# VHH binders against Transcription initiation factor IIB (tfb), part 8

Target 1, 335 residues: Transcription initiation factor IIB (tfb), of Methanocaldococcus jannaschii (q58192)
Amino acid sequence: SVDYNEPIIIKENGEIKVVKIGELIDKIIENSENIRREGILEIAKCKGIEVIAFNSNYKFKFMPVSEVSRHPVSEMFEIVVEGNKKVRVTRSHSVFTIRDNEVVPIRVDELKVGDILVLAKELPNIEEDIEIDKKFSKILGYIIAEGYYDDKKIVLSYDYNEKEFINETIDYFKSLNSDITIYSKDLNIQIEVKNKKIINLLKKLRVKNKRIPSIIFKSPYEIKKSFIDGIFNGKDAKVFVSKELAEDVIFLLLQIKENATINKKSINDIEVYEVRRITNIYTNRKLEKLINSDFIFLKIKEINKVEPTSGYAYDLTVPNAENFVAGFGGFVLHN

## First folded at step 1 (VHH)

Design P02 (framework vhh_7pa5_2)
Fold by ESMFold2-Fast, scan of step 1:
Structure P02 (fold): chain B 335 residues (1-335), chain A 119 residues (1-119)
Amino acid sequence: as target 1 above (335 residues)
Amino acid sequence: QVQLVESGGGMVQPGGSLRLSCAASGFTFSSYWMSWVRRAPGKGPEWVSTISSSGSYTSYADSVKGRFTISRDNAKNTLYLQMNSLKPEDTALYYCARDLEWLSYFDYWGQGTQVTVSS
C-alpha cells in the first residue's frame, strides 16, 4: 500500500491526468454503495479508470483498475533512490528489483540501502490526432510555469538574459496579430499580450489550475516536447513551487523518453522542487534480457520511517498485471 | 553543480592514436562509475566503455575491444580513453557520462569532443 499523496497518472473518460492516489481512492470508496470489508480493509469496485502497468514483455500501457482499497496505518517508509525520486509505502508492500537479469517483487521490509529498484524509464506516448500548434504548445508550457492570464491579457515574465526566448515569444504573438506591451523592471522583462482568441483557448484548457492539460498528455511527440521546452524555458532545470506541477512534468517527461532528477529545497520556509531534465539515457549490453524494456534500474539511497499523510494506506488492483506505476519519479509497485 | 568537460579529440589518420580526457567537477568523482559514449554522423548514440568507481572493473563495446582502454585518476577527478588502431568507423563526437554503476543509466553527459579519422 502507498501513502495518500503519492502521484499516479490515470486515464478516465478519455482524459489523462495526474492525481493523488489517496484522493482518488477516498472519493471512490465514499461514493460506493457496496463497500466490501475484509478485516481492516475497505474495498470498493472501480469502473472506468485505467492506470499504467507493465505487461509480460516489460512494456507499459494503460490497464483497467478493478478494485481500490484502503486500510488504517500508523507507519510509512519513504524510499529514496538515485536522482532523489521517492515513494512512501507500507512495510509489507512489494516493489520490484532485479536479480539474475529477472524482474522480481521484493517486500519493503526486505530492502536495504544499495539495493536496485525498478522504475519507469519511459511511459506510453499516447498520440491522438490532435491539431495543436507547436509554437502555441511551447508558449502554453511557459504560461503554466511562469505566467498568468485574465479576461484581458496574458502576462509573461523573463530574466533579461533570456533574450532568445523573449524574441521567440514576441515573434509568435506578432504572427497572431496580438497587441504586445513590453515592460522592464530591475533585471526582469514583462510581456503583456492582448489576444482574445488565445485567452479564450487558455480558459477552455483550464490553465489557471497550473497543471498540465489532458490534451498535452495525448498530443504527438513534437507537441509534448515543445510544451516541456516551454516549461523549462530552454534550461535543463526548473524550480517548481507546486509539487503537483512538478509531478505532472515528471510523468510527461517519461512519455517523451526523458527522465529527471529531483531536489527538494526550502526557500524562505517554502518547500520547492527542482526538476532537472535528463535526455541522455542509454542502455548498454550488460542487461541483455532487459535492453529494450521500459525500465530503469536505480539504487536505493535512503529508507526512512515517516509519518503517514492521512490515517490510511491505499492500494488498487490491476487484474491483468498485478502492478502499477506511481510515486514521485514513476516507481513500479506490485499488487 | 555537476560538470563534465571532454578534451583530446582531433584529426588522425587510420591506424593512429588519441587519448581523450574528461575533467569532472561538482560531485565526488571517486564514488561514481564513468562511461564513454559516442555519436557518429547520421547514427544514434553508441556506448563505448565503462569503468567502476575504483577502476577494478572495465567493459567495452565489441566494436572497440582490444583497441581502446578506459582509465581514471580519482586524485585528479579525470576520466581517460586511450584509443589505438583508430578506424574511419570511430569518427564521432565522444561524450563523457556519469553512470549509475553497471545499471545502463547515464545521468550527466559532457558537451563532447570530436574525433575524426580520415586519410
Scores: ipSAE 0.000, ipTM 0.159, lowest interface PAE 19.5, mean pLDDT 83

Design P03 (framework vhh_7pa5_2)
Fold by ESMFold2-Fast, scan of step 1:
Structure P03 (fold): chain B 335 residues (1-335), chain A 120 residues (1-120)
Amino acid sequence: as target 1 above (335 residues)
Amino acid sequence: QVQLVESGGGMVQPGGSLRLSCAASGFTFDDYAMSWVRRAPGKGPEWVSTISWSGGSTSYADSVKGRFTISRDNAKNTLYLQMNSLKPEDTALYYCAKDEGYSYGYFDYWGQGTQVTVSS
């Protein structure tokens, strides 16, 4: 079982989004008319929700969840692997490791610093035909990362030295007959855009939530890549003040066969997350037998005892898989 | 019993060239990606370059791209770094690093290092 705040990517009613597992499961249990109790476990049936799990050929796909559960818990363990990816999990839960060149489950209470864990290298790339072009996708990413909007205008802020992206943004909005006002102060450039059609589209996509919209998770590869370029402003690293947005970004990177490292920092007493893109992954000859797998293998750096966020631990049942992907960086968990 | 022995460092003037070598033993060299990592005085370690097990793929830090070339000779169990157009900022102790074999940027063992000093 995992902690309340662990991110999981789900598909529900045709929409793809990242949610906190505890929030999802608490809602299902609280709305259930028939809660089954097995010892300390509260179990409820789940319908219409899919999570990512691997099948017998070591490939990830969305698979239906049949049941959710929670139980009281007083302690958790935070497992941190290379790249500072992390998951909080109970001592009796199993993750996956490599033993004798095979992917096998191992209980958390059997883990030691230096052990190898299985994480997602890539996730299913869902591609639907959508009407968002690459230029809009890139600008949308930047709006989510750095901008804001209201009923009258979109506001974007840039450093003076970002001349190419500033000009690209101005040219794009001018091509749509937008009213544009540019303000300069010190080394900061602020662009205000008035375009009711685009503002209405941002409202429809719920961009004020500062999360990645479902349509992006379902877009073609080129649209996803342009969106990511907007988030990162053409760079390989970006600092996020929102942990939830950083989590969204990592799941999206995995869909386009990229990966990331995470560095948690404290700036002016505010916790921030630096996400760095990894576009090339090398494997050794011994792992070539797994070249068709969606897995990456990372070494445990730390195992820390922590307090549960909600007082509960949470789990999912995925029939025919007995596993699912969750956690900050995409850990493969076994039940 | 992994052993990595770097050599080829020295003093050069700005604009000069050096070729670093790393002799590897104690493991099957051609099963692993290899990297060069450097540490400048008073600074933390900085990744410089990585080469895949076969030599078919290479990657470089932006600070050295276009100036440095990583290569390997699997028959001789040797890793190389050709450094051209050297700058004072390249002054550092250079380490050969063995990747654990799971992903690039994940290092298990480092050698003793070889000093590169770029000054006039």
Scores: ipSAE 0.000, ipTM 0.314, lowest interface PAE 11.2, mean pLDDT 84

Design P04 (framework vhh_7pa5_2)
Fold by ESMFold2-Fast, scan of step 1:
Structure P04 (fold): chain B 335 residues (1-335), chain A 120 residues (1-120)
Amino acid sequence: as target 1 above (335 residues)
Amino acid sequence: QVQLVESGGGMVQPGGSLRLSCAASGFTFSSYEMSWVRRAPGKGPEWVSTISSSGSTISYADSVKGRFTISRDNAKNTLYLQMNSLKPEDTALYYCARGEYYGSGSFDYWGQGTQVTVSS
């Protein structure tokens, strides 16, 4: 079972989003007419929700969840692998490792520092016909990462030397007949845009949540890539104050076959997350059988006993796969 | 120079009330979304509430919904947080922040904070 706060990417009613597994499962159980109890487990049937799991060809795809469960827990273990990707799991839960050139489950309480774990190298890239163009997608990413809006205006802030992106932004909104006001102070440029149609679109996309909208997770590769460029503001690294947004970004990167390292830092007593895009993934071994898989193989750096976020640990059942992807960085977990 | 100065904190018993104020200066207050963020002893910062520049859009963390009310007076450049039905769990240093959403990276200035202690 996994901790309440572990991120999982789901598909529900045609929407793709990243949620906390505990929030998802608590809602399903509390809305269930029939809860089955097996010992300390509370189990409920699940309908209409898909999670990412690997098939017999070691490729990831969205697969339906048949049941969800929770049970009381008093201890949890945080597993940290290379690149500082991490997941919090119970001692009896199984993750995947490599033994005798085969991908096999292994219990958390059997793991030791230096062991190899299976994580996602890439996730399914769902591509639907979307009416969003590349320019809007990039601007949307920047609004989510750095901007804000209200009923009257959109506000974006730039460093003065980001001339190319400043000009792209101005040209884009001018092309939409927007009212644009530019403020310059010290080394900062602030752009205020008044366009009721665009503001209404941002509201429709629920941009106030400062999460990646479902339409982006379902967009064509070029739209996703442009969105990510907006989030990172053309750089290879970005510091996120929101863990949830950082988690969204990691899952989106995996959909476009990119990877990242994560560094948790404290700046002025504020916990922040630096996500750095990487061109090369460190892999401790090459397996001929798995060379075309969607997997990467990363070494465990730390195993720490931690306090559970809630009074429960959570699990879900994916029939015929017996696995799912979750955690900060996309861990493959057995179920 | 942007400055945010919180006041109104103190000690109260469970079930009590406090009203926090934040005096803003050095910028056009009416042009910015404002938020309250708190930090409990030994824990990281938790976003509490946000109010839009005009006051028309308001959001609350689930832990305070129904108990806290955020408001602003743009003529006085002041942000408020009315806290009712206080619980021991609300004990924290409360910060006034310029920006809409703690987790979005849009907060660029915060004050020194005002301490709220709920105990019996």
Scores: ipSAE 0.000, ipTM 0.101, lowest interface PAE 23.1, mean pLDDT 83

Design P05 (framework vhh_7pa5_2)
Fold by ESMFold2-Fast, scan of step 1:
Structure P05 (fold): chain B 335 residues (1-335), chain A 121 residues (1-121)
Amino acid sequence: as target 1 above (335 residues)
Amino acid sequence: QVQLVESGGGMVQPGGSLRLSCAASGFTFSNYAMSWVRRAPGKGPEWVSTISGSGGYTSYADSVKGRFTISRDNAKNTLYLQMNSLKPEDTALYYCAKEGYDFWSGPFDYWGQGTQVTVSS
């Protein structure tokens, strides 16, 4: 089972989004009129939700969840692998490793530092053919990473040295007949944009929550790529974002066959997450070549005993797979 | 005064084909994207396909991709849906829908009355 805060990407009513597993399962159980108890387990039926899992071909796809469960726990273990990807799991839960050139489950209490775990390399890239402006997609990424809006204006902040991106932003909004005001303070450039049509679009996309909108997870590769470029200020290798946005970004990168490392940082006593795009996270290349799969194989760096966030551990049942993808970085977990 | 009138529905056996038409009036047809949306008995509306105003871009629901083709004739103000390899689950009322400038959110301004497609042997 996993901790409350573990991120999971789901498909529900045609919408794709990243949620906290504990929040999802608690709502299902609280709204259920038929909760089954099996020892310490509380179990509820689940309908209309799909999660990512693999079947016999070691390829990921969205698969329906039949049941959700939770149970009280007093201890958990945080497993940290190469790239600082991490997941919090119970002692008796199984993750996946490789043994005799086969992907097999292994209990958390049997793991040691240096062991190899299975994580997602590629996730299903849902590509609905939608008319989306690539320039808007890039600007939307930047608004989510660095900007904000209210009923009257959109505000974007830049370092004065980002002249190319500043001009690209100004040209885009001018092409949409927007009212633009530019001012500077302490070498920072602030762009204020007034355009009711665009502000209404941002409201419909719920951009104020600073999460990746569902439409981006369903967009063509070029639109996802432009969006990511916006998140990373064009050409930057790294970005500092909230934990939840960092989780969203990792799942989106995996959909376009890219990857990143994660580092928790403190900037002016504020907790942020550095997401760094990488071209070569894949160690153990020999194992990757032995199995034609959507998996990467990463070594465990740390196993730490931690306290549960909610007092409960959570699980999903995916009947035809008996596994699912969750955790900060996309771990493959047995259920 | 926007008006959309569908035609071309009917009964067909599994594996068969049908071509739906939608005659549009009351607006500059070539300036707006057009869509097909269907509703099966006991189910909510399901988006099927969209075509841009110029006809240069099309999109399809996963359930119909490879089997259905959307097209338009801007000189005749007519939208078409060519349906091939029809399955029983394609049985539904098919609606022609006009989208406003806010295609992004997926809402439709105007809908026709629908044309019934029944796939049965």
Scores: ipSAE 0.000, ipTM 0.087, lowest interface PAE 23.3, mean pLDDT 83

Design P06 (framework vhh_7pa5_2)
Fold by ESMFold2-Fast, scan of step 1:
Structure P06 (fold): chain B 335 residues (1-335), chain A 121 residues (1-121)
Amino acid sequence: as target 1 above (335 residues)
Amino acid sequence: QVQLVESGGGMVQPGGSLRLSCAASGFTFSDYYMSWVRRAPGKGPEWVSTISSSGSTISYADSVKGRFTISRDNAKNTLYLQMNSLKPEDTALYYCARDTIFGVEDAFDIWGQGTQVTVSS
């Protein structure tokens, strides 16, 4: 079972999005007319939701969830692996490790610092034939990361050192016959764009929530890559104030066969997350049988006892897979 | 000494063409965005076109779109403006400018002396 705040990428009614597992499961249980109670467990049937799980060929795909559950819990363990990817799990929950050249489940209470865990190297790249302009995709990423909009204008803020991207942005909006005003103060550049058609499109995509839109998770590789380039504004690393957006970004990177390290910082008692892109990860843990798998093998750095976020632990049942992907960085969890 | 020298201006009839050149010296030309800015008699400066350091990103004022083409040769440290289908309202002194902030008028830190373009019938 995992903590309330653990991120999970789901497919529901054709939409792909990242949600908190506890929020998802609490809604399903609260809206269910037929909750099965087994000891301390509350169990509800689940329909129409898919999560990522691996099959017998060690490849990830979306698979349907049959049941969700929660139970009261008084303690959790946070497992931190190389790259500072982390997941909060109960003592009795199983993750995956390598034993005798095989991928096998191992209980959290049997883990120690230095043990190897299985995480996602790459996730399914869902590519629907959705017509999105590459330039729009990049600008959309930047709007989500650094911008805002209202009924009258889009506002984008830049550091002066981002000269090439500032001009790319100006030229894109000029090509759409937009009304553009540029403000400069000290080392900051602010661009205001007035274009009713683009603003209406941003509203349709619900960009104000500052999350990655479903259409991006379903777009072709080139559109996803352009979007990510916009999020990172030409850099290899990006500091996020929103943990949820950082989580979205990591799942999207995994869909384009990239990876990331995470560095949590505190600035004026506010937690921020620095995500650094990794295009290639070399490890000495590649197994001949697993060289074509969707897995990466990372060493445990820390195991810390922590307080549960909601007082509950959460689980999913994925029939015939007995696993799912969740956590900040894409951990493979046994169910 | 940082210097920009424009050439290629002159008198032309409506519908005619001119090609302006700007020779840059005293700085690494390939590191800078470059712009053309014009000033008609009795009016303030009007931005015409900008080209990025690599040449990959190009912008035009609405008044010149489809008629003017900006280009650069980084090996020769030269900026160009090909002007086609010229109109009387294109009459102005044309300046080459080193762009510090991307086609914003007050962002130009180095200007040339200008080259006069007169379109008359």
Scores: ipSAE 0.000, ipTM 0.113, lowest interface PAE 19.2, mean pLDDT 83

Design P07 (framework vhh_7pa5_2)
Fold by ESMFold2-Fast, scan of step 1:
Structure P07 (fold): chain B 335 residues (1-335), chain A 120 residues (1-120)
Amino acid sequence: as target 1 above (335 residues)
Amino acid sequence: QVQLVESGGGMVQPGGSLRLSCAASGFTFSSYAMSWVRRAPGKGPEWVSTISDSGGSTSYADSVKGRFTISRDNAKNTLYLQMNSLKPEDTALYYCAKGSSWYEDYFDYWGQGTQVTVSS
């Protein structure tokens, strides 16, 4: 079972989004007409939700969830692997490791620093034919990362030396007959854009939540890549104040066959997350089955006992797979 | 031959208003963004405002935002700058410039300038 705050990417009613597993499962259980109890477990049936799981070929795909569960918990363990990816799990939960050249489950209480864990190297790239272009996608990424909007305007902030992207942004909105006002002070440039059509589109996409919209997770590769370029402003690394947005970005990177390392920093007593892109991922395994898998094999750096975020730990059942992907960095968890 | 001729400058008291004009010739005015740039005594040029070729987009330096309004009349090949709530710090030679290089500090062409003096 995992902690309330662990991120999981789901597909529901054709929409793809990253949610907190505890929030998802609590809602399903609280709205269930029939809750089954097995010892300390509360179990509810689940319909219409898919999560990412691997098949017998070690390839990830969306698979339906049949049941969700929660149980009271008093302790959790935070597992930190290379690249500082992390997940909080109960002592009795199983993750995946390699034993005798096979990917096998192992209980958290049997793990030690230096052991190898299985994480996602890449995730399924869902590509639907959508009417969003590369230029808008890039600017949308920047709006989510660095901007805001209200009923009257979109506001974007830049460093004075980011001239190429400032020009690209101005040219794009100008091409849409937008009203643009630019303010400059010292080394900072602020652009205000008035365009009712774009503001209405941002509202429909719920951009004020500062999360990646479902349409981006379902877009063609080039649209996803352009969006990521907007988030990172053409750089290899980006500091996020929002952990949830950083989690969204990591799942999106995995869909375009990129990966990331995470570095937690403190700036003015606020915890921030630096995500650094990795475009070339290599496995240290020599077996063809492992080389061709969607897996990356990372060494455990730390195992820390931590307090549960809520009074519960959470789990879900994926029929025929007995696994799912969750956690900050995409851990493969056994069920 | 590109030619830009500024007019409308003068002396005004703090809090007053002036409207500058720039008459353009020698190029297709309606196809180019236009800017106002000023130079105060002893200082380098400071960008003030830019307007797009259609007039649909405008930008302003932080020091003049809310007080100045840039506009254009493409039928008359004329650029305007309405200056309200003038301050002594607005005292400068004001130049009409062809282009929108507020982000590059480079303009295609400059006019001769018109003097604005704000004093009691």
Scores: ipSAE 0.000, ipTM 0.109, lowest interface PAE 21.0, mean pLDDT 84

Design P08 (framework vhh_7pa5_2)
Fold by ESMFold2-Fast, scan of step 1:
Structure P08 (fold): chain B 335 residues (1-335), chain A 119 residues (1-119)
Amino acid sequence: as target 1 above (335 residues)
Amino acid sequence: QVQLVESGGGMVQPGGSLRLSCAASGFTFSTYAMSWVRRAPGKGPEWVSTISYSGGSTSYADSVKGRFTISRDNAKNTLYLQMNSLKPEDTALYYCARDWGDYEGFDYWGQGTQVTVSS
C-alpha cells in the first residue's frame, strides 16, 4: 500500500490528471454506499477510473480500476532511487526488480540499498484532436510556471534578462488585441494581460493555477513539447515551489519519452524541487537491451523509515494487470 | 520470544471509562507500530486504533473516534487505550497487535482482555 501523498496519473470521464492517491481513494470510499470491511481493510468498488499499468508485453496502457482500499498504517518507507525519484510504501507492498534477467515482484521488506527497481521509461502518449495550437500551448506553459490568472487578468513574471520570452509573450497577447500593462522593478518584469475572451477560454479548458490541465495530457506530441518549452522557458532545468506541479511535469515528460532527475532543496526554509530534463538516462543499459519494455532499471540509493502522511495507507486493484504506476518519478508497484 | 500481554478490561456501565494496557517483550518495542483490534461475540475482528513507532501519528475507527485515545510509553514498552463514553456496542475481547505498518504485518497478538459494557 502507498502513502496518502503519492502522485498517480488517472483517466476519469475522458479527462487525464495527476492526483494524490489518498485524496482519490478517500473520496471514493466516503461517497460509496456499500463499503466492504475485511479485517482492518475498507474496500469500495470503483467505476470510471483508469490508471496506468503494464501488460504481458511490458508496455504501459490505461486500465480500469475495479476496487480501491485503505487500511490503518503507522509505519512507512521512502525508497529513493537513482535520479532521486522516490515513493513511500508499506513494508509488505511489492515493487518490481530483476532476477535472472526477468521482471519479478519483490517485497519492500526484502529490499536493500543497491538493488535494482523497475520504473517507467515512457508512458502512453495520448493524442486527441484538440482546439489549441503550439503558440497557445507554450504561452499556457508560461502562465502555469511563472504566472497566474483570475477573473480579471493574467499575470506573468520574468527576469529582465529573459528578453526573448518577454517579447514573445507581449507579441502573442498583442496579436489577440489584449490590454497589456508592463511593470518593471529592479530586474523583474511583470506583464498583466486583460482579455476576457482568453480568460474565458482558460476557464472552459478548466485550467488551474500551478497544475497541468487535462487538455495538455491528451494533446499531440508537438503541443506537449511546446507546453514543456513554456514551462522550462527553453532551459533544461527548472525549480518548482509547487511539488504537485513538479509531479505533473514528470508524468508529462514520460509521455513524450523524456526523463528527469529531481533534486530537493531548501531555499530560505522553503522546500523546492529542481527538475532536470534528460533525453536518455544511462542506467543499466545492458538490462534495457535484454528486456524489451517501457521500463528503466534504477538502483536504490536510500531506504528511509518515515512517518505516514495520514493514518491510512492506500491500494487499488487493476484486474488482469496486478500492477500500477505511481510515485514521484513513475514507480511500478505490484497489487 | 515475542510476547504481548493485555490487561485493564472488566465490566463497566454505559458511559463509563476503562484504560487498557499492553506489556510488550521480546522485541524492540520502539521500532514497531502498534494497534488495538477487538472481536465482539460471533463477529470477526474489527480494527480500533493504531499508533506509529514514535507516537507521532495515530488513527481511529469511525466507531470510536473522539471517545478512545491510543498512546504508548516506549521507555516502559507499554501500549495504552483510554476508553471513554463506553457503549454496549464496545463489548468485545480487545487485542494488542504488533503492526509492521500495514494489515499483513499483524504478526503477534496477545490473548486479549475482555471488555463488557452492560448492567
Scores: ipSAE 0.000, ipTM 0.391, lowest interface PAE 13.2, mean pLDDT 85

Design P09 (framework vhh_7pa5_2)
Fold by ESMFold2-Fast, scan of step 1:
Structure P09 (fold): chain B 335 residues (1-335), chain A 120 residues (1-120)
Amino acid sequence: as target 1 above (335 residues)
Amino acid sequence: QVQLVESGGGMVQPGGSLRLSCAASGFTFSEYAMSWVRRAPGKGPEWVSTISGSGGSTSYADSVKGRFTISRDNAKNTLYLQMNSLKPEDTALYYCAKVYEYSSSEFDYWGQGTQVTVSS
């Protein structure tokens, strides 16, 4: 079982989004009319929700969840692997490791620092026909990362040295017959855009919650890549104040066959997360039968006993897979 | 059997330049990230730079950013480090290192090293 705050990417009613597993499961259980009890476990049937799991070919895909469960818990273990990806799990839960060149489950209480864990190298790239073009996607990413809007205007701030992106942004909004006001002071450029149609689209996409919209997770590769370029503002690293947005970004990077390292920092007593992109992920040649798998193998750096976020630990059942992807960085967990 | 052979070191004055090379064999070079790591006299190893297998991503230690450039030629199985604006503090034995395939930050093979001395 995993902690309440562990991120999981789900598909529900045609939408793809990253949620906290505990929030998802608590809602399902509390709204269920038929709770089954097995000892201390509370189990509810689940319908209409898919999570990412690997198949017999070691490839990830969305697969339906049949049941969710929770049970009271007093302790958790935080496993930190290379790149500072982390997941909080119970002692009896199993993750995946490599033994004798085979991918096998191993219980958390059998793990030690230096052991290799299986994580997602890449996730399914769901591509649907969507209404967002590459230019808007990039600007949308920048709005979510650095901008804001209200009922009257969109406000974007740039460094003077970002001339190409500034011009791209101005040209894009001018092409939409927007009212644009540009302010410059020293090394900063501020662009205010008045365009009711775009503001209404931002509202429809729920951009004010500062999360990646479902439509982006379902977009073609080029749209996803453009969105990521907007979030990172053409750079390899980005500091996020929101852990949830950082988690969204990691899952999106995995969908475009990129990866990331995470560095937790404290700036003025505020916890922030620096995400650094790793493009061009190398293949694992030591496990020849897995060189075409969707897996990356990372060494455990730390195992820490931590307090559970809630009174419960959480789990879900994926029939015919017996695994799922969750955690900050995409850990493969056994169910 | 993995083999890494560095070359291109030497003595240079402050402000000078050197280009290091590393010839790799025994593995599929283009599938692995490669790094340069140095060891100054009396000090432990210091990571200098890493380049991804395809060459599309690079990273540098703060002490060398803007002065050093890592690159690779996958057709020749060769890794390079172009060192400009060298400082006395850059004096060290420079190692070519293969990044462990299960890790983004650990090395499983090192070369013999090539000596770089920066003095006036």
Scores: ipSAE 0.000, ipTM 0.128, lowest interface PAE 19.2, mean pLDDT 84

